VH-VL binders against q8ixk2r445to577. Designs and how they scored, part 19

Target 1, 133 residues: q8ixk2r445to577
Amino acid sequence: FFGMLQNKGLTDYCFDYNPPDENQIVGHQVILYLCHGMGQNQFFEYTSQKEIRYNTHQPEGCIAVEAGMDTLIMHLCEETAPENQKFILQEDGSLFHEQSKKCVQAARKESSDSFVPLLRDCTNSDHQKWFFK

## First folded at step 10 (VH-VL)

Design xh1
Fold by ESMFold2, fold request of step 13:
Structure xh1 (fold): chain C 133 residues (1-133), chain A 120 residues (1-120), chain B 107 residues (1-107)
Amino acid sequence: as target 1 above (133 residues)
Amino acid sequence: EVTLKESGPALVKPTQTLTLTCTFSGFSLSTHGVGVGWIRQPPGKALEWLANIYWRDHKYYNPSLKNRLTISKDTSKNQVVLTMTNMDPVDTATYYCARIPYGDYYFDYWGQGTMVTVSS
Amino acid sequence: DIQMTQSPSSLSASVGDRVTITCLASQDISDFLAWYQQKPGKAPKLLIYDASRLESGVPSRFSGSGSGTDYTLTISSLQPEDFATYYCQQHDNRPLTFGGGTKVEIK
């Protein structure tokens, strides 16, 4: 799948990647922002290797979760997808991170009105359901 | 200051269609992520969610009432309209419209409500 | 659909009392729970969202806690203006559902 990765429970919010330095795309956190489809910040590819790729830039970025962390961070994609970059997008819309055995949830940042995707224990929450458009 | 106000008939006969208008100020459905929902409360009873509409025209309905409800908006007039068909005495309630922040499912500002009686 | 069960359905309390109201969800709602206050003849007013986040302008004597399926609203020192009916509402899944309410009355 390729397009904007949208949240069911937080209407019109999409995965968004806006690194401070466009020449250095690695190491910054993926956020949620209102879906707009403008520019390249909200377009991702879900691959046969179960990667979520940011491929509007070279070299391509892949979403990862570092060990012991719950935040989604951009890494460089590799020829064979590392385990920390594998997400299973299930038919019910849940987005499962196999290595951690947790699901991606739309979450409000602490003491903030901004939103990010975070790993949480898997539930049937609409806020843990995702789809491409 | 955010305000919402419901308007419509106070009395409706069984089988008729109810049309309610929510007129609001202090925000616009051109504002990113904002929505308006409708909730009703029968006299002395709990709240029941009816429908939501969001700034990009996404619409959600209570599935128990889906065949009876239509929600629409006129962003230029700051209005949301709810239509409910085939009214019955059990639908007698106070009807509220309320603002939804951030595309979520909770309501931060409520109108005063309008009482609708469905008689005989 | 997520069923919300509030308890007690009513209670009597004195000014200055610490009051707790509980809300049980039929499934894990991931802290997506709101609390509303409704005075007679008035619309509900949002107190708390995301289980524990206090809405702007709401007095700090109100607090929310809980996780999973079990949530509580606490009023640390009841004031005369707090006599009202309180509703919980899960904002986790469609359809949106409310608890049956808890009426807080003067003892």
Scores: ipSAE 0.704, ipTM 0.903, lowest interface PAE 1.4, mean pLDDT 92
Fold by OpenDDE, fold request of step 13:
Structure xh1 (fold): chain C 133 residues (1-133), chain A 120 residues (1-120), chain B 107 residues (1-107)
Amino acid sequence: as target 1 above (133 residues)
Amino acid sequence: EVTLKESGPALVKPTQTLTLTCTFSGFSLSTHGVGVGWIRQPPGKALEWLANIYWRDHKYYNPSLKNRLTISKDTSKNQVVLTMTNMDPVDTATYYCARIPYGDYYFDYWGQGTMVTVSS
Amino acid sequence: DIQMTQSPSSLSASVGDRVTITCLASQDISDFLAWYQQKPGKAPKLLIYDASRLESGVPSRFSGSGSGTDYTLTISSLQPEDFATYYCQQHDNRPLTFGGGTKVEIK
C-alpha cells in the first residue's frame, strides 16, 4: 500500500512529514495535515517488513517510535526493520505498533491547533482507523 | 494588523472570465499552514465557499462550480488571484477573500468584499 | 456534501435578552463548526471556531456549544451592537458549507 495515509475519524487529515531541512529528514515528528495529494510530504508506503516508509527522499525514512514516547518520529530505514519501526495495518483500518502494543490515533496536539498521530490504547474509534488513498 | 482587500472588475458580461485579486498584509503565505480563501454572497443570500489556497500551493475548489475556478498565489506580492470562467448573471455577488489559520477550513480575517455584477 | 440547516431564519429580541441560534449538520462534523456575525454592507466577522472556541477580541457574552450534528450559538445578554445576521459554517470537510443565516432584529 502507498499514497496518502488518511484518517477515518479526523476527516480529510493525512500523515504529513515536513522536515525543516530536506537534506536532514530524520529526527522530526510526523504530523497530521489537510490531505492535498501534492508534493512529497504526504506520500508513504507500507512495506512487507511492516514499515511505514517515507521514500520520496534519499536516504529513505521509516516511521519509528522511540522508547517512552507516544509520538511518531522519522528514522532512517534499515536493512532489517527494527522492532520500533514495525506496524500492522489491519483489515479494519487500525494501525497497530507491535512493540508498544498500542494503536495510532489521530489527536489534537497539546497547546496547539494542529493534529498529530499518537500511540494510544487500542479502541474501536474511527480516529484509530487509517486507509491509503 | 491583518488586512485583505479584493480588487477586480465590478461588471462582467455573460460567458466572460472574472479575475479577482486579493492583496493582503499582516501575514504571509510562506507561513506554515496559512491559507487564503474566496467566498461569495449573492445579494440578500447566504455565503458560498469558492476556493482555498495554502502555503504549499495546494488548492481546493468547490466542486459545484464545475471546474470554472482557478486559484493562484504570489507570495512575494502577498496576492492571491481567483479566476472564474463562463460567468452568468447567477454569479452576481459580493466576492470576499479571507485568511485561513493553520491547516484549517474557517476564516478569521476577511476583506471588505467587492461587488461583481454579471450583465449583458 | 454537508448541509447546514440554521434556525430560526430570523428572530426579534430586546437588549439584555438571551438569544440562541441553532445549526444542524446533515452529518457528524466533529465540532468543526464556526460562527460568523455580519452587519449590513460589511464582511462577516468570525466569532467562534471549533464549536466553542471564542475568537480573540470577541466579547464573552458570545458562546458556542453542541456536538455531533447539533450546535448552538448563544448571546447571554444581547447588546445594541449585536443586531446582525449570524451564519454557521462547518469546517470539517470540503466543500465548505454555510448555514442559511439568522437575522437578529430589534423587537
Scores: ipSAE 0.864, ipTM 0.942, lowest interface PAE 0.6, mean pLDDT 96
Fold by OpenDDE, look of step 11:
Structure xh1 (fold): chain C 133 residues (1-133), chain A 120 residues (1-120), chain B 107 residues (1-107)
Amino acid sequence: as target 1 above (133 residues)
Amino acid sequence: EVTLKESGPALVKPTQTLTLTCTFSGFSLSTHGVGVGWIRQPPGKALEWLANIYWRDHKYYNPSLKNRLTISKDTSKNQVVLTMTNMDPVDTATYYCARIPYGDYYFDYWGQGTMVTVSS
Amino acid sequence: DIQMTQSPSSLSASVGDRVTITCLASQDISDFLAWYQQKPGKAPKLLIYDASRLESGVPSRFSGSGSGTDYTLTISSLQPEDFATYYCQQHDNRPLTFGGGTKVEIK
C-alpha cells in the first residue's frame, strides 16, 4: 500500500512529514495535515516488513516510536526493521504498533487547528482508522 | 462574524421533497477544514444529525434516513442545500444548519433553525 | 451506531449550585465528546469539545471531564442564564449522535 495515509475520523487529514532539511529527514515528528498530495510530504508506503516508509528521499525514512514516547518520529529505515518501526495495518483500518501494543490515533494538539498521530489504547474510534488513498 | 441562516418551506405535504438552503457568511467552504452540517430537532425532542458536507465535497449522511438525503454546496454563493425525499409527518422538526471546524464533527456555529411541518 | 445516554433527564437547582450532567456512550469515544446548551426557541450553543476543551467565549464555570465511555459536564456555580437544556454529542464516529438532553430548571 502506498499514497496518502488518510484518517477516517478526521475528515481529509493525512499523515504529513515535512522535514526542515531535505538532506536531514530524520528526527522530526510526523503530523497530520489536510490531504493534498503535493510536495511528496504526504506520500507514504506500508511495506511487507511492516514499515511505514517515507521514501521520497534517499536514504529512506521509516516511522518509529521512541522509548517512552507516544509520538511518531522519522528514523532511517534499516535492512531489518527494528521492533519500534513495526506497524500492522489491519483490515478494519486500525494501525497497530507492535512494540507498544497501542494504536495510532489522530489527536488534536494544544491548538485547535493542529493534529498529530499519537499512540493510544486501541479502541473502535474512527480516529484510529486509516486508509491509503 | 459567522452567521448561518436556513431557508425553505415551512409546510410540506407527505411524500413531497423538502429542499432547504443554508446561507452563511463570515466563512467560506473554499477554506480548508471547513464543513457545514444539518441537524434537526422534533418539537420537544432531542437533536438528530442529518448530513455533513465539507470544502472538498466530502459528504456524509445519517444512514438511518435510508438514502432520503442529498447535500450539496455552492461555494460561490456561500450556500449549502439539503434535500430530503418522501417527507412524512414524523419528519416535522426544526432544521438547523451549522458550521464544522477543522474537518471535525462538532458544530461551533448554528443557524437559528427553520421549522418544517409535514402535513396533508 | 453509538448511543449517548444522558442523566439525569432533568434536574432542579438554585443559583450558585454546582451542577453535574453525565453522558454515557455505548462504546469508547476516545474523548471526542461535545456539549451544547440550548435555550427555548433558540439554537444549540457549543460549550465544550474534545470532552474538556472550552469553546471560546464560554464562561469558565463550565467544564468537561471524563474518558472512555463516561463524561461529565460541570457548572461550578449555576448562574441565572444557565437554566437551559444541555446535550452531549459524540464526534468520534459516524453517524454523529446526540444525547437525550438534560433540562436544568430553577428550583
Scores: ipSAE 0.908, ipTM 0.957, lowest interface PAE 0.5, mean pLDDT 96
Fold by OpenDDE, fold request of step 13:
Structure xh1 (fold): chain C 133 residues (1-133), chain A 120 residues (1-120), chain B 107 residues (1-107)
Amino acid sequence: as target 1 above (133 residues)
Amino acid sequence: EVTLKESGPALVKPTQTLTLTCTFSGFSLSTHGVGVGWIRQPPGKALEWLANIYWRDHKYYNPSLKNRLTISKDTSKNQVVLTMTNMDPVDTATYYCARIPYGDYYFDYWGQGTMVTVSS
Amino acid sequence: DIQMTQSPSSLSASVGDRVTITCLASQDISDFLAWYQQKPGKAPKLLIYDASRLESGVPSRFSGSGSGTDYTLTISSLQPEDFATYYCQQHDNRPLTFGGGTKVEIK
């Protein structure tokens, strides 16, 4: 699976990653933004290693969850996917993080009208359903 | 200032088709993140969601009424149209259109509503 | 579909009273819950979204709380203009569904 990763609950919102420095793509938070298909910041790939790859840049980035955090942070992909980079995109659209045993949910940021994907307890929420487009 | 206003017939006969128009100002359906929904309320009863339409023409319907509902937009006129077929007296209600922010599912601005009575 | 059970259906209160209205969802709605105020002959007005976010222009005496399936709207000190019917609405899953309403009347 590849392309824009869109949320079901937030109509026309997609995973978005736009690092301040194109030559240093790791260490920043993945956000949600209106799906626009422009540029390369909304194109991701779900791999056989259960990674969500930001593969429009070299070296490639992989979404990771750092210890004690509920945000999605871009790390470098590794030859063997580390446990904190493994996700299961289930048939019902839920995106499950194996290590934390939580689901990725579209959420509004505090004190703003911006949105981010956050780890939350898994529910049947449309905000936890994702699909590639 | 955001405003919405519903227009259409106040009286519809059973089996006929209802056509309602929502005319709005202060925002545009060409703006990303914006939607318009229809909600109805029978006299003295609770609210029922009917349908949503968004800026990129995403459409959602209440499954219980999906076969009877059609929602469309004319962005250039700032209008959203709802059609409902095979009207029945049970469909008598005040019909509202309302704005949806940020691709969400709640309604932050509402029209005044238009009362539709279905009767022979 | 998600059923929203609102309670009480009606209540009587006086100006200055603390009023609490409850909304119970048939499943976890992940804090995607809105509250509306409706006065007779008028359209609903948004008060709260995302369970606890106060809509711009809404008085601070209104607050929302809760999680999972249980949510509450609180009016800390009821004002004369607050006598109305209040509705909850889950904005988590389609189809969107509303509670049955709570009429706040003058005691």
Scores: ipSAE 0.925, ipTM 0.961, lowest interface PAE 0.5, mean pLDDT 96
Fold by ESMFold2, fold request of step 13:
Structure xh1 (fold): chain C 133 residues (1-133), chain A 120 residues (1-120), chain B 107 residues (1-107)
Amino acid sequence: as target 1 above (133 residues)
Amino acid sequence: EVTLKESGPALVKPTQTLTLTCTFSGFSLSTHGVGVGWIRQPPGKALEWLANIYWRDHKYYNPSLKNRLTISKDTSKNQVVLTMTNMDPVDTATYYCARIPYGDYYFDYWGQGTMVTVSS
Amino acid sequence: DIQMTQSPSSLSASVGDRVTITCLASQDISDFLAWYQQKPGKAPKLLIYDASRLESGVPSRFSGSGSGTDYTLTISSLQPEDFATYYCQQHDNRPLTFGGGTKVEIK
C-alpha cells in the first residue's frame, strides 16, 4: 500500500516525518499530524517485506523501533528488512511490530498536545487501528 | 473563550423528527483538528453518546439508534445540526452539544443543554 | 461495545475527606478514559482525559489513575463545590460509552 497512513481513533491524523534537516533523514522520530497530503511528509509505502518506507525522499527511510524503546524512528532501508523494521498491518487495522510483539498506538507526547505513534501492548483500541488513504 | 449553545423544540410528539442546532463560538469547524458531538441525558440517568462530526466532515453515529440520526454542519454559521427521526417517549432527555479536541473521542467544552420532552 | 461500570453509585462524604471513585471497562481501553463532573441542572465539565492528564483549570486535588480495565478518580481533600455526580467515559473506541455515574453527597 502507498499513501497517507491514518489513525482511526484520532480522526484525520496521519504518520508524518519532518526531519529538521531535509538532507539528513535518519534518526528522528515519526510524528502524527493532521492529514493534508502536501509535500512529501505524509506519504509512506507498506512493502512486501513488512516495512513502512519513507521513499518519496532519497535515500529511502524505513521506520524502526530500537530494542527496549517504544518510539518509531527513521533508519535507512536495507535490501533485506531488519527485524526491528518489520510491521504487520493486520486485517483489523492493527499495526503489529513483530520484534517487540507490540502494536502502534496514537499517543499524546508526555508534556504536550502533540501526538506520536508509540508501541504499546496490543489492544482492540481504535487508537491502534491504521489504514492507508 | 469557547461556548456552545443548543436550540430546538422543547416538546415533540411521538414519531416526529427532532432537529437540534448547536451554535458555537471561539472555534471553527472550517479549520484544523476539532469536532462537535451530541450527547443526551434522560432525567436522572447517565449520559449517552449520539454522534460526532469533525472539521473535514467525518461523521460517527451511535449504532444503537438504528440510523435515526443525521449530523451535519454549516461552517459559515458556526452551527452543527442533529436530526433524530421517529421520536419516542424514551428519547425524553436533555440534549448537549460539546466540542471534541484533536479528532479524539472526548469532550472538553459543553453547551448548557436543552430539554426535549417526547409526549402526546 | 465497551461497557463502563462505575462504583459506587453513590457515596456520602464530609468536606476534607479523600474520595475514591472507580470505573471498570469491559475490555482494555489503553488509558483512553475521561472523567467528568456534573452538578444538578448543569452540563458536565471535563476533569481528566487520557486516564491521568488533568484538564487545564481543574484543581490539583483531582487526580486520575489506573490502566487496562481498572481506573480511579481521586479527590484528595473534598471541597464544598465538589459535591456532584461524576462520570467516566472511555474515549478508546466507538461507540463512545459512559459509566453510570457516582453521586457524591454531603454526609
Scores: ipSAE 0.730, ipTM 0.910, lowest interface PAE 1.3, mean pLDDT 92

Design xh1
Fold by ESMFold2, fold request of step 13:
Structure xh1 (fold): chain C 133 residues (1-133), chain A 120 residues (1-120), chain B 107 residues (1-107)
Amino acid sequence: as target 1 above (133 residues)
Amino acid sequence: EVTLKESGPALVKPTQTLTLTCTFSGFSLSTHGVGVGWIRQPPGKALEWLANIYWRDHKYYNPSLKNRLTISKDTSKNQVVLTMTNMDPVDTATYYCARIPYGDYYFDYWGQGTMVTVSS
Amino acid sequence: DIQMTQSPSSLSASVGDRVTITCLASQDISDFLAWYQQKPGKAPKLLIYDASRLESGVPSRFSGSGSGTDYTLTISSLQPEDFATYYCQQHDNRPLTFGGGTKVEIK
């Protein structure tokens, strides 16, 4: 799928990637922001390799979670998707990270009213449900 | 300063339709990602959620009452309207409107409430 | 639907006491739990959201804790103005559901 990846429990919030330097897309955290569809920050592709790609630039970025971490960060995509870049978007809308065995949840940032996607133990929470639009 | 105020009839007869208006200030439902919900409380009893409406017109209803509820907004007037059909004495309660600060499901500012009695 | 069970249904305590109120959810609610205070004849007031985050302007004697299905509201030193009924509400899933309330009476 391609489009804006939206959260069910946080109405009208989307995955958003806004790197400080448009030409250095690696190593920054994915956030949640009000869905607007303007510019290139909120468009992602879910691939047959189970990647979530940020492909508005070359080289393309793929969302990853580093071992022992819970934050979603941008890595370079590879020809064969590494295990830490594989997410299963399930029929019920849950977004499962295979390597960690955890689900992506809309979460409030530490000491903030800003929101980010984070890995958490899988539950039936509306905040762990995602869909493309 | 965020304020909400409920208005509508204090007395409704059984089978009639109740229309309640929430008039608010200090925020807008035009672009902010916020919402307004309705909650009721029968005398001496717990709170019961009724419906939510969000800035892009997303609407959620309590499924136990869904056939009876309609929620709408007039963004230019800073108003949200709840309509509840086929009123019954069991629906006697104080009705509140409240702000939802994000697209979430909790309520950070509440109106003072309006008591609605359903009796013949 | 997620059922929320509060205990106790009522309690009496003295000024200065530590008061703890429990809220049990029928399923894991992922810390999406709010607490409200309602004084007689008044609308509810938000105290806590996300299980443990204190709403702005709420006194620091109020705190929230817990995870999974088990959550608590604590008042570290009860004040005369804390006489009220307290409600939990899960903000995890639709439909939104509230606990039955805990009435705190000051002796």
Scores: ipSAE 0.713, ipTM 0.903, lowest interface PAE 1.4, mean pLDDT 92

